# VHH binders against c4kar8: the designs that were tried, part 288

Target 1, 263 residues: c4kar8
Amino acid sequence: MAELSTPSPASPAPLDGGRGDELEKFTLRGARQILQLLQDLITHRGLITAHTGGGHSFMTAVLKVDEERGRVVLDPSPDPQANRRALAAPRLTCVTQLDGIRIQFPLVGLGEGQDKGRPALFAPLPAEMLRLQRREFYRLQVPLAHELSCLLKAEDLARKPVEVSARVIDIGAGGVAVVVPTGAAEFVIGGTLPACRLALPDGEPIELDLEVRNLNRQTQRNGTEQLRVGLRFAALPRAADTRIQRYIFKTERALNAKARGGL
Short names: E, the ipSAE of ESMFold2; O, the ipSAE of OpenDDE; V2, 0.75 times the mean of E and O plus 0.25 times the DockQ between their complexes.

## First folded at step 16 (VHH)

Design kc39 (framework vhh_vobarilizumab_d1; at its last look DockQ between E and O 0.85; V2 from the best seeds 0.00; counts 0 for: unsure alone 64.7 < 65)
Fold by ESMFold2-Fast, scan of step 16:
Structure kc39 (fold): chain B 263 residues (1-263), chain A 125 residues (1-125)
Amino acid sequence: as target 1 above (263 residues)
Amino acid sequence: EVQLVESGGGLVQPGGSLRLSCAASGFTFSDYAMAWYRQAPGKGRELVATITSGGSTSYADSVKGRFTISRDNAKNTLYLQMNSLRPEDTAVYYCARVEVWYYDSSGSRYEFDYWGQGTLVTVSS
């Protein structure tokens, strides 16, 4: 059997559509800027969450940028169903992060085939890319070693109360993204989960109310499906906000120190 | 070094049959899609047939039902079986390696990186 990638944390969800005018100053439309940013994604092996619509996404990566032919080449999913959804979608919304900077771009006209004998997905170069350098949009990818979890108080399909310990995969000023086993609980976009408990490495769990903002069934690089739930902090107390920001800042500094070889 | 060497061309009467071979070397043949294309005197190149690494085939409308593309991965060889040959099939036939292929809403795309030297097929009395 071929060695499959370790399960990766889910990438952040797409930004809300009502922010077009606010994000214009962060939108790249120059051909050279777009080519450079895509090349940076290749160089840094940036993992991309490709949203295919209907709450579905899959993990991919840019394999090649063909400037002469005006196209990008992407790593297909090992799950044929994810690839079929992508090919059927009128638009693929790609979301990734480099050094804390959110990057988002659309791909239209997706094709399936091979490049030098290897399976690949093909799309025309995007006409624009969002490169968002704002602290309030920063999402810390939570280190697996921290074993960060959030105990969710939810309901199953029969409306029976259940408690689900969900792994926190990213965290920001406005909320968290968690991974839940498929079928563990029912989530309704806009619904509130009261008295959930966010466990940070140091101190008592933080009790807070979470609002469900988005749901994505994500196919991992190894072909395994997981449910990613985006949760907004509802009416976050000042003390909780301070602890969360402190965790983000401290963890980011520690990760940057490791990346620079200061270990 | 990638090499593609065609053989099997010749003179044949209308209604006759001919089998072309392409011996491939210098790469992992089984990984690549392969193609046959042809060029008649004073005419542009025409893609005749393709075969993917998985064995899926496609044909130009002009040859459907008469030509069959196949491959032998153990021998690193591509074949084109030509039946019910017509004078308009007269052309130089080239073996090609497909560097890139894909299907999208607009149809199929094929890009080639290596070609053989060609083998002449003449269909006449």
Scores: ipSAE 0.704, ipTM 0.870, lowest interface PAE 0.6, mean pLDDT 86
Fold by ESMFold2, look of step 17:
Structure kc39 (fold): chain B 263 residues (1-263), chain A 125 residues (1-125)
Amino acid sequence: as target 1 above (263 residues)
Amino acid sequence: EVQLVESGGGLVQPGGSLRLSCAASGFTFSDYAMAWYRQAPGKGRELVATITSGGSTSYADSVKGRFTISRDNAKNTLYLQMNSLRPEDTAVYYCARVEVWYYDSSGSRYEFDYWGQGTLVTVSS
């Protein structure tokens, strides 16, 4: 079955929380860095999508940062319902882009009032901000026709070595997601699978060490269970990274051309 | 140039009344929340009353039921009607413009950017 990688709508969506450990190295936590990044958003008048949960969001902007009082001031929505949802939400997930760099940060404790006679929203400064390039967050949904596989060197229930050929369902700069039959091997979050082999179309399989980051059990239409395994590249050689990025680029371009030519 | 000019202070007996006025100019008065605060000799500032641009009011516990804040947007004027005055109400009263106000789950916040020179209210026999 064809699994297509479709770009999100023009408005950025929050990154998947199941990839949180992968994103830690791109997370800014220093007060000075956070203030500078927020100031850059103000200077460039960046539009921000603020997500309130339940699939709802609104467009906003950072109007100012008050370092002394430790707060940010945001533009309210012209839609009163959006503002009410924002104020009721336990957190506001702000997503934007600056010169091709994706920026994401949480705001908690949102308030409503006025700044110099104008309606505004207020929040404490975020404790963290995510800053990353597209290739650092993008995951290509692998077309089924490509039949990409990854040979996993794992253990069974009896702690015996087993090799499992797993279908790759998505791939990005930081790792892959694969599916295996339930019970094919034992996986432990945080565990390392050394000397696995990733098969790309353009040459010999890539040997790499993988770290298990997440597990999700799924039931297929025929009632059989499978396990979705999220795998991080533990140490990705430059040559392997280049091949992976080339695959992603070529596949994405081919899918985009098919979508336009099919219209 | 923002200007706030208080008037109406003076000497009154306990139990008496005064009406303070504050003439505002140099800004769109109807857009701003406004406040009265007071400062007695040797004491810090006390927020007395606030009124939002939409007319919602709040009062310090010490003046509730005795003082009334109001505004006339057509005259660009803020008022404080003070009834049942007590010696502890003796202070210089300042009209203030609210630069920032907001509320969240932790409460309300008010920050002021302009105030006048004040008008003295003395409550004494």
Scores: ipSAE 0.546, ipTM 0.819, lowest interface PAE 1.3, mean pLDDT 87
Fold by OpenDDE, look of step 17:
Structure kc39 (fold): chain B 263 residues (1-263), chain A 125 residues (1-125)
Amino acid sequence: as target 1 above (263 residues)
Amino acid sequence: EVQLVESGGGLVQPGGSLRLSCAASGFTFSDYAMAWYRQAPGKGRELVATITSGGSTSYADSVKGRFTISRDNAKNTLYLQMNSLRPEDTAVYYCARVEVWYYDSSGSRYEFDYWGQGTLVTVSS
C-alpha cells in the first residue's frame, strides 16, 4: 500500500515584483497631492466603495478633509452592521472613480463619531492613494494571428551579445510580455536591453530600450520550457507610444467586435 | 446665532448640592453633543462632563460619582447636577457645544466650537 505522498501545496508565487513597481508610478504619496485628490472627491461628490474585508463593502463619501488635524471624514453607512465591520476592520480599502480614473486608497484607524451634529466616520489621512489610469495598466493579449515579435538584444551566459526574436504575448502602454526559449539569453530583473526592435503590423519596427521587470519560467503542455519575460518600455518616443496605443486600440476594437458576433 | 447661557451657580457649603443649567439656542440642540467645562482661579480649563446626542455620558475622574450631566432636548437645556461639592470644585463652569467628537482605538476625542459666558460656583465654609 504505497502511501501517496500528497504533493506539498506549491508556495504562492512571489507577488510579481514588476507589478509593484508599476503601481508605484501611480501611487500618490505627497501630502498635497493626497489632499487635493480628496478635495476633488468631495467636490465631485464621488461615491466610494469601502471594503471592510471578508467580501463586505458599503457605499460612502468623503465629507470633509481636515488638513490641520490630518483626518478625513466619511459618510457612515445607513447599515449599522456595515459601520461595525468598518470599525472592526484593521484596514478599510476605499475604491472610487474620478474622471474615469480608478482611485484606491487605504484608511486605517477608523473611528466613529459626530461632525456638527451629524454621524460620521473618522480616519487619519491616507498615506498613499493609487490613481490607476486604465490605459497604462491594460495589457492586450496579442492575438496569435498578429505575430507580434520583439527582437531582444541581450547577452548570453558568457556575456556575449545575442539577438533573440521573442513572441509578444501581451502589450500595454507601459511594456510587453514576451516568450523566449529557455537558455536563449540571460535576463536580469532590472536590467536594460538597449536598442531592441518591436515589430507592429502597421509599419517598420520600433526601436526602443526595454527594462526587464519580470521573469517566469513556464512549462508548456508538450513539456517544453519557455521563459516569459516582462519588459517595460524605457524612454519610449512619443511617436512610438502613439503607434503602440493605436495598435492596442484597433486590436481591442476588433476583438470586441468579434466577441459581439460581428465580423 | 448660537447661544449658550449658563445659570444656577452660587455659593454652597462643602457637601452641598447645586444644579447648573445651560440654555441653548440658535441650533438644533438635540443633534449635538454637549459638555461642561470648568476653570478654577489660576488654573486652566478642565473638561468636567460630556453627553452625546444619544445620551451617552462621560466624566472627569475628579467628579465621577458626584456629578451628573443630563439634557432635556425639548427644553434645549443642558444640566449639571453637582452633589457632594468640595472646595476644589470652586470654578466658573461653562457650557460648551461639541463640534466634533469621535471614538477610535486611542479613545474619545472632543472638539468644541461654542462656549457660554459661564456661571460661578463657589464652595466654601
Scores: ipSAE 0.747, ipTM 0.891, lowest interface PAE 0.5, mean pLDDT 89
ESMFold2 (binder alone), look of step 17: mean pLDDT 78; pTM 0.770

Design kc4 (framework vhh_vobarilizumab_d1)
Fold by OpenDDE, second read of step 17:
Structure kc4 (fold): chain B 263 residues (1-263), chain A 125 residues (1-125)
Amino acid sequence: as target 1 above (263 residues)
Amino acid sequence: EVQLVESGGGLVQPGGSLRLSCAASGFTFSDYAMAWYRQAPGKGRELVATITSGGSTSYADSVKGRFTISRDNAKNTLYLQMNSLRPEDTAVYYCARVEVWIYDSSGSTYEFDYWGQGTLVTVSS
């Protein structure tokens, strides 16, 4: 009677052996960075896949970050068995995406309970968060001093053409995120905005077509509502791509130099 | 505005009984876990009893079998029935709204965001 050795559940294949050094570049360990990223997940209502081990997972979200107490609050599963598995697991592996970037972080020391009368899961803040930025998805946070803007050709609620000057908040090889006043125009995910103009500090505006990919309403501390619009470059001339890349590299270098105390 | 008002305290002989009440207002009472804690003269704060929104209860070992926490959601009122009172039960008793309840491998943790002014219970012969 040959004891059929039940194949040991395949350990999730180590993320491909890019040298340990490359992974470190994408690992956030700073407390402020971690808190900011978690807050961003809350703001964007990012759905998280929480892996409990043994091939089991459930969908959750970050509900709250408590900086003072050093804890994160998660939405529990509607499945009690999933919650039990999560609590029994020595480690919860959380996976999500924000703006096309894969984010992974571990949580340990999970507890269950209530937050303001609502069922919740609790964990200490993660010690590290992995943000896998592919070059194609990398977004530079635009310094406020650069005052990048994008003239959007959009439509209002009446489908009347309108031009909206939008502040660029981030830029990458694949697109830009902008902020506009609420009600300035109507945006549809998957819609194309033709013949827009991106203003860079180094010369004349770049004319390009933009595709709406994301819409997020944000309320500022002052109570003002803004709309964050994620835009993809639909067709970018090579010369424009080169200019954008040059700007990104130059800005990154400057920011890194400042961070190192060199400026 | 959230308000919690305790009542029912007083002087009682050892072995006697008291019923404390806490009138809650300014929030959806039925959604929150509630607690009683007490502070004896010269001693620290002690959790006495908790009740979840669903009605699950817990007690400190010192009062287990003698005290009963209950709630009437229709009246927005929390109760603490205290039987077989002892001199050691002498304290100011506070009603508290539980902001956070956490259960993990180390046990239960409670955090309160609102509490009343308290009611004095004196157990003396």
Scores: ipSAE 0.032, ipTM 0.379, lowest interface PAE 3.2, mean pLDDT 86
Fold by ESMFold2-Fast, scan of step 16:
Structure kc4 (fold): chain B 263 residues (1-263), chain A 125 residues (1-125)
Amino acid sequence: as target 1 above (263 residues)
Amino acid sequence: EVQLVESGGGLVQPGGSLRLSCAASGFTFSDYAMAWYRQAPGKGRELVATITSGGSTSYADSVKGRFTISRDNAKNTLYLQMNSLRPEDTAVYYCARVEVWIYDSSGSTYEFDYWGQGTLVTVSS
């Protein structure tokens, strides 16, 4: 499958360089700003999705920033194959979120080794970082306790209709990202999945058409692979849009209250 | 407290052999890459050999084929077996703990946080 075998958009999808003029106002290039943002990711234990190209990514985290030597230290994957893909890649595109703000940055010149007896990946400090504060880029990370699922109507590898219950991992105004078991269904970027059912905690499932926007095989920090599928809402009735926005707002407020004790 | 204590240095004739030992304490020896450095009078420090926690070794071109680095994790000891010694091998030999090592497209980089006191090796007739 070309979309999974060659460089392809990944979930969460990195932002296109063709949007450079729009992104310039959100780009940090000051050395002190970059160091502070990386330190904030360490302090908040931010999980990073590192895209290696070819529809592949792995979960990592910043372990340390070495200002004197101008480098960042990353947590390697327990999957040796994910580390080999990362080391062979000309660039990692790192995507994370801090307090609802999307952060994206490149790492070039990745090395492997050890820091104080612990395996580590090393890269020079990025020359720039994107910090996107716009509401349209907001994606709510769905709490596992909510058990949010979307019943997808897709096709299997033999092109027979199949229904897959996929776990919703994030949700925004324009779509959802889901996790599907490997081999359960075939997805094609730009393909439409009609009459899918999004189950929210309150009320009946929402019936909607979804468009496949991106695919990514992500290696988790425990070494397991999962297929992440980014899905766009093709058309939403006003009532469905209202219910989705209500869920996002209510959940965000609840998460903020837990994290900040009354905020 | 990290301690590295070298032994085994001495006077040897050209073509002779010596084995250096480094007794390590105060840290989990098996987790760390280790190295041997040397410094001849009036010269800078030269990295002679490295060994990773997994047992992978590297050598300076000047000693490759003549020196062998090894480790005994049960004894917390690093070794350097030196064969076919030459007058230019005369130096103080230091055991060192690798704080950071990195392998990338430019090759290997090693950064050290602890050294022993050194042991003198003199190769002379």
Scores: ipSAE 0.686, ipTM 0.859, lowest interface PAE 0.8, mean pLDDT 86

Design kc40 (framework vhh_vobarilizumab_d1)
Fold by ESMFold2-Fast, scan of step 16:
Structure kc40 (fold): chain B 263 residues (1-263), chain A 125 residues (1-125)
Amino acid sequence: as target 1 above (263 residues)
Amino acid sequence: EVQLVESGGGLVQPGGSLRLSCAASGFTFSDYAMAWYRQAPGKGRELVATITSGGSTSYADSVKGRFTISRDNAKNTLYLQMNSLRPEDTAVYYCARVEVWYYDSSGSHYEFDYWGQGTLVTVSS
């Protein structure tokens, strides 16, 4: 099949491998546009997944953009090992979203220190930032209050069947990203999880087959480690597709109304 | 309101010793890295020593082995112990608060936001 891995805006998997020319039209290279976008991430308190390579990432945020000194300041992980991986990495790939639009940018030359007495990571301003405004890349960030979950049917290290209730962190037309505790189950990229159950508000759980598209061990802002799994809808019935799209649309509409100071 | 007040400067003979103090107020002293700078007559400002909130120290090559930077967080005070003083150590010594510091592949970087008024050290016979 002529399909590509489709990570969500909030998933830990960066977009790479055969997308160079296709992504050029979404790439910002102007210093002013880069500064404005980074400032927008600060204003909206955007959480960033920083990929350090080897299937590892950590949660961060932009604390400050310094145009005069040409640098960005990031929130370090409370896990010293995550910070050590970041400093040792030749490059960080930062992934985030604003209003469902995926934003991705590289950081090189990372330093460790303090800003006004507080621990911080420092990097030169990125030379480019990716802003993807395509429908197939659009993902709804699931509000924590919705407590959206997906019951995964997987296998443990001994190949024994296990059921894992995973928290859904984002959802789109093509799939979901979920969080599972480290060691709860074994996942293989390209493997299929049959008869999983997606629990949406206002109805019975949706039974569906999910394909594992990406895996990342992410250190959270509190220092704990979680496995993030990107899952594609393999065989989605029309009724299920309709319910998922209605949930996305209804939730976006409610979030837009709230953000604009509406009820 | 941030204040840094230096004391302990004076006239001393070559080979002598002095201890400088910097009384800090108006911020959580224990959170910040601190530094000592000096400026000799007709010369630019030279970074002499730094100390991080965790106690790690660095020194200019010109003073390494002779000067010791230390801090007392309970007293909100920064110190510079100066031994084996030389005429070329004659300068106004400034206490400074480090706004930003970091280490990267190119080395150590320091930026300062507050400075004291300075205390004069004269090394002469």
Scores: ipSAE 0.697, ipTM 0.864, lowest interface PAE 0.6, mean pLDDT 86
Fold by OpenDDE, second read of step 17:
Parts: C-alpha cells; structure tokens; sequence
Structure kc40 (fold): chain B 263 residues (1-263), chain A 125 residues (1-125)
C-alpha cells in the first residue's frame, strides 16, 4: 500500500522581478485606502491567513483599526505557539480575500497585549496592501444611476463627422462598452475614434482616443435596436488611468456594500 | 456604569506605610489590567504600577522594591501597598482601568479609559 505522499503545497514561488511593475499597479500605499480596506475587512469579518514564516500560519481577523495611533488589532491564535511564532517573526504576511479579490499585506513590529480585557495582537498599520484585482479583465457594470457617458467622435455612413453621446454600460482598466442608437454612426472594428470624452462623476471629462474592438447589435425589451460598442483605451494618460481606477474601486465598494445589505 | 473608587490615602511620616484600595464596579474586573498612577502637585501624571489580568506586575523605577500592586478579583478590588514612603511620594493616587496594553519591541504601552477620583497621600514629618 504505497502511501501517496500528498505533495506539500508548493510555497508560492517568489514573484519574479519582472512582475514588480505589475504588482505596483495593484499595491495600495495611500493611508486612506489602506484604512478603508482594513475597515472593509472588519465589516466583512474577513478571515485572514497570517504567515509567520517557515511554512507556519494561523487564522486571524482584523478586530480594530486605530487611525489616530496608527495601529491594527488582530485576533490572536488559540494556539499559543502560533502566537509566539508570530511575535518572533520579523514580518507577518497576511493573506485574505474580499469580494473574490485576493488581498495581501505585511505587518511588522507585532506586539501582544489586551484590548478591552481581551487578548489581542497589535501592529502598526501596513505601509502597503496588495489588492490583486485582475484589472485587465475586470469590467465594472456601471450603475444606471451614475449616468456615465462617452462622447464619441465618429463618422456617419457618408463619412461626415458626427458626435454621438453614448451611455457607458461597463468600464475596465482597458476600455469601456457603450451603447449607441443604431445608425447614429458608422463603426469599424480596429478603427480609432480620436479625442473622445469620457465623463466620470468626479470631475471634468477625460479626453482619450478609443479603438473599436467589437460591435454587437442588441434589441431592447421595448423592441428598440441598439448597438453595443466595445472600445479599448488607445492611449490613456496616467492621470486618467488613476481616475478610472478610483472610480471603479469606489463603485465596486459601494455595490458590494449594497449587496450585503449595508445600504 | 464603570466606577473606580480609591481609598486609604492620608498623612504618613517618612518611612511609614499605607495601603490604598480601589473598589471597581460596572465591568468584569478580572478581565482587565489595572494600574495605579499618581500626580504630585505641579507635576504630570506618573505611572506607578500595573497589574495584568493574569497577575503580572510592573513598577516604576521610583517605587520598585517599596510598592506592591495586587488584586482581589473576588472582591473587585485593586490594592497598592506602599512601604518606606518618602516625601517625594506625596501625590494624589489614581486607580485606572487599562483599556489597551501591549508589549512590542519598543516596550510596554498602556491606555486608560477609566480612572477614579483619586486619594491623597501626604508624606510629611
């Protein structure tokens, strides 16, 4: 009876150096963002796997965030040995998931004590938190109430320049999907629409070039035919990318909160 | 409501002894770390002694070997036995509930959420 040695789960390979730039896109360093994410973990009672090194880990949770004192309070392990390892570790690597997104953050300077008569672990706020959202593939369904629009500079069938105000139905890091009335303009897959304007709720429209990636005719419930146009951001300034990402993040958070009955 | 009531203060000669008591109510006394701190006239607050829920104690260097903090969880009472009192020990002594304490590489940290009205200890010839 050959004991099938269950292969020890391979330690996640050190993220190779070239992935550093990609990880940076997913790294939160803003104090407000970090605090908000930690608060979200509290609200959702997110279980955290805390890695202490040497293949050891324990389950914990964020109990409290103290912004004024710049500290996070964690639930200690019921295993005293795990707590000892945690306290001895130069770094605690915390891994969790929120809304299907993997979150990872380091804690350093761990201490042991009590909060309101309960045993707790204490650490300074993390300097950074990694939120591994597959940004490239994620498309936020835009709430109708947000009324996101994109002014498309296109041509009609006669190649006359036309401006079409299109409703944005989904948005991601790589582009938007919009709906336009059938016949409002002529779109060619692979074609570029220059100097379009994406309207976000947080300020002035973003001027950007859009590439047509897909076209889908849709019939609405009322029998009206619309054209869904998938558009890629051809050249997006960094500032615009940041605004788009912020909008997506904020909206996702709000939607998730609503879905959980918090609104 | 959380209440802390100190007693046992008074006038004592140098070299004398006093025992302070703090009666705690309105919370699970046994779960909380407790502390004594004092404030001398014209001086800031000084932490004198701490005792954890588990009975671990710490003392300020100024009182080490002379003062003893203890607790009776059955009586919900904190004590400070003060021996070999000195004029510099003259202060209002306060009992405090420790809301938060922790120990890290930087040392021990204490935060208090409730304290008593204090009891005056005067050490004078």
Amino acid sequence: as target 1 above (263 residues)
Amino acid sequence: EVQLVESGGGLVQPGGSLRLSCAASGFTFSDYAMAWYRQAPGKGRELVATITSGGSTSYADSVKGRFTISRDNAKNTLYLQMNSLRPEDTAVYYCARVEVWYYDSSGSHYEFDYWGQGTLVTVSS
Scores: ipSAE 0.782, ipTM 0.907, lowest interface PAE 0.5, mean pLDDT 89

Design kc41 (framework vhh_vobarilizumab_d1)
Fold by ESMFold2-Fast, scan of step 16:
Structure kc41 (fold): chain B 263 residues (1-263), chain A 125 residues (1-125)
Amino acid sequence: as target 1 above (263 residues)
Amino acid sequence: EVQLVESGGGLVQPGGSLRLSCAASGFTFSDYAMAWYRQAPGKGRELVATITSGGSTSYADSVKGRFTISRDNAKNTLYLQMNSLRPEDTAVYYCARVEVWYYDSSGSTVEFDYWGQGTLVTVSS
């Protein structure tokens, strides 16, 4: 084991409350299903973005699920401020992904302490989990080896035009999530970034307009902060849609073949 | 293998003092919160005192102001200094390793995975 498994990028931002009725169809409330899904997150070492509100989140993972005591144990942030925000929050909204399926769940009653001498966060088992099986919610976690990037046309703090090369961390039918270098540009929710260039393998970059849908200053597992930007495809041409879908399908197929090919 | 070995128990007159020690081995002592429990004849177990890896302490109301829990991480040893002893302090005292502890809005949770064999403290004339 010369190389560690490529870490999964952070999940996209949580869905808003205006979708509550639609999301009911994807809500798991069975205790057995919830326990199995949490155990799958442990088994796959799934990275979780825990949203504390106010545009803040931190990267965590489920370390243990204790069915008998009805609780989950989470990896705390190395950043004490992120942990303080989490403990002060009325709830965490946890977002992650398994096999391209978005998983979202609330945690209420967060505690701080230790498990076997190691710092940990504790929460009661969630009463519900969203498992978004609809194609429009599907997000491919982009393999780091693909070095997928999007050249963004944005503005700096002085409102001067700048071009920013952002790493694409996930992609779906409706948009991408990117990591923007700290201080590189200023983003406004609802703002449009015209004529951006999405670099996919096997072809010229796709020129497209992107709308900023969400912004999140995420504290990583190493304690550093990065800006994650959710971008919606505006006026996506059919040819571009076809190329994006082909990339997603081809990458999923390759990842599935690699997983099955492990003898 | 985790081992906790208590010592320092004995017979003492009311108003007297005793110091209990617990020698820990088989784990990184400095990482763990530790506790003292007691069980009096015919009664259930009572949590007496806790100390975190960082040195924060808590006490049962029955012993607050009379007992002091402390630790020496260099010696892998937990202590309980017992002053102004009363007949009702008569019990077997157990050293315990805290497996899990946390605080939330509802209060504190403390759970243990290892105990020593205990040391008897008798307070009588």
Scores: ipSAE 0.597, ipTM 0.830, lowest interface PAE 1.4, mean pLDDT 86

Design kc42 (framework vhh_vobarilizumab_d1)
Fold by ESMFold2-Fast, scan of step 16:
Structure kc42 (fold): chain B 263 residues (1-263), chain A 125 residues (1-125)
Amino acid sequence: as target 1 above (263 residues)
Amino acid sequence: EVQLVESGGGLVQPGGSLRLSCAASGFTFSDYAMAWYRQAPGKGRELVATITSGGSTSYADSVKGRFTISRDNAKNTLYLQMNSLRPEDTAVYYCARVEVWYYDSSGSTIEFDYWGQGTLVTVSS
């Protein structure tokens, strides 16, 4: 059963709860289409965020699709705890992006073992995959070289004001996702962070209010756990919106040109 | 190219012992789980024993307590020590490389990609 909702456009969180029928036209159920899309993720070395529930996720990738045996093979986490959470979960919700298109799919019946002598996670082929071609679902994965940061005005455990410089990992029309250092601040879903400063590579930092939309403790491929915070833009001025959109378009074009061996 | 070469088969009397060897080449032996399976005349293949890259072992109920699977990673060699042999153990014994294994809520899955030519074990008086 698909049960879908719309989180903040800039959140890396999966679509869940109550709107599945509205997304039906974006849902692939053909075995051949599913196989081809998974193979495209392998070819493009697409990174996948696998949500295990309870605000936890880990970074993975599709290593292999076995059509004859009807299963996918995934890169396990170097963190055994993340793998244990995944194996205990009734369902993994996998979220990724390919050529600006948001892709989301469930995996059920996860197993742990080896493929050709290498540790791996195994799951049956998903019965459906969501492929969202609409602009509002687009998330640009921010290149590390851009060193994009957002200065957050938040509170610590004692409700004392703190300023935290957070690395921006993705950005969309409606907000950003950031990585916050462990213990740096406390976040509450629905809380507002006033007068934060988003630093883009070109020009002065953009001052804006951010709303906390989601929290996720993600285990990276190197085994390190990070707190990822999804933040929605509040009352975004037109000039700021234009600068953000221009950065997204310019960066996506540059990434596409590099992937094609162009300039 | 992957090669698995069995040796040590032969004729033995009931109650006797035999040690089979499998020389592996063409891959990083220490990374792979390995198995022994057998095929009696006119019957299908039966999985006899498995050993993981870490050394964990499992056995078919028919041979548990009598057979011991082991490996020597320095020599790229898999072994099967067979004790208290019975006429029903008569079969061609094959060394196999485990391509895939995993455990999920439905149990275990084990799949093989390479097999040796086999070595005949005959248990007869």
Scores: ipSAE 0.661, ipTM 0.851, lowest interface PAE 0.9, mean pLDDT 86

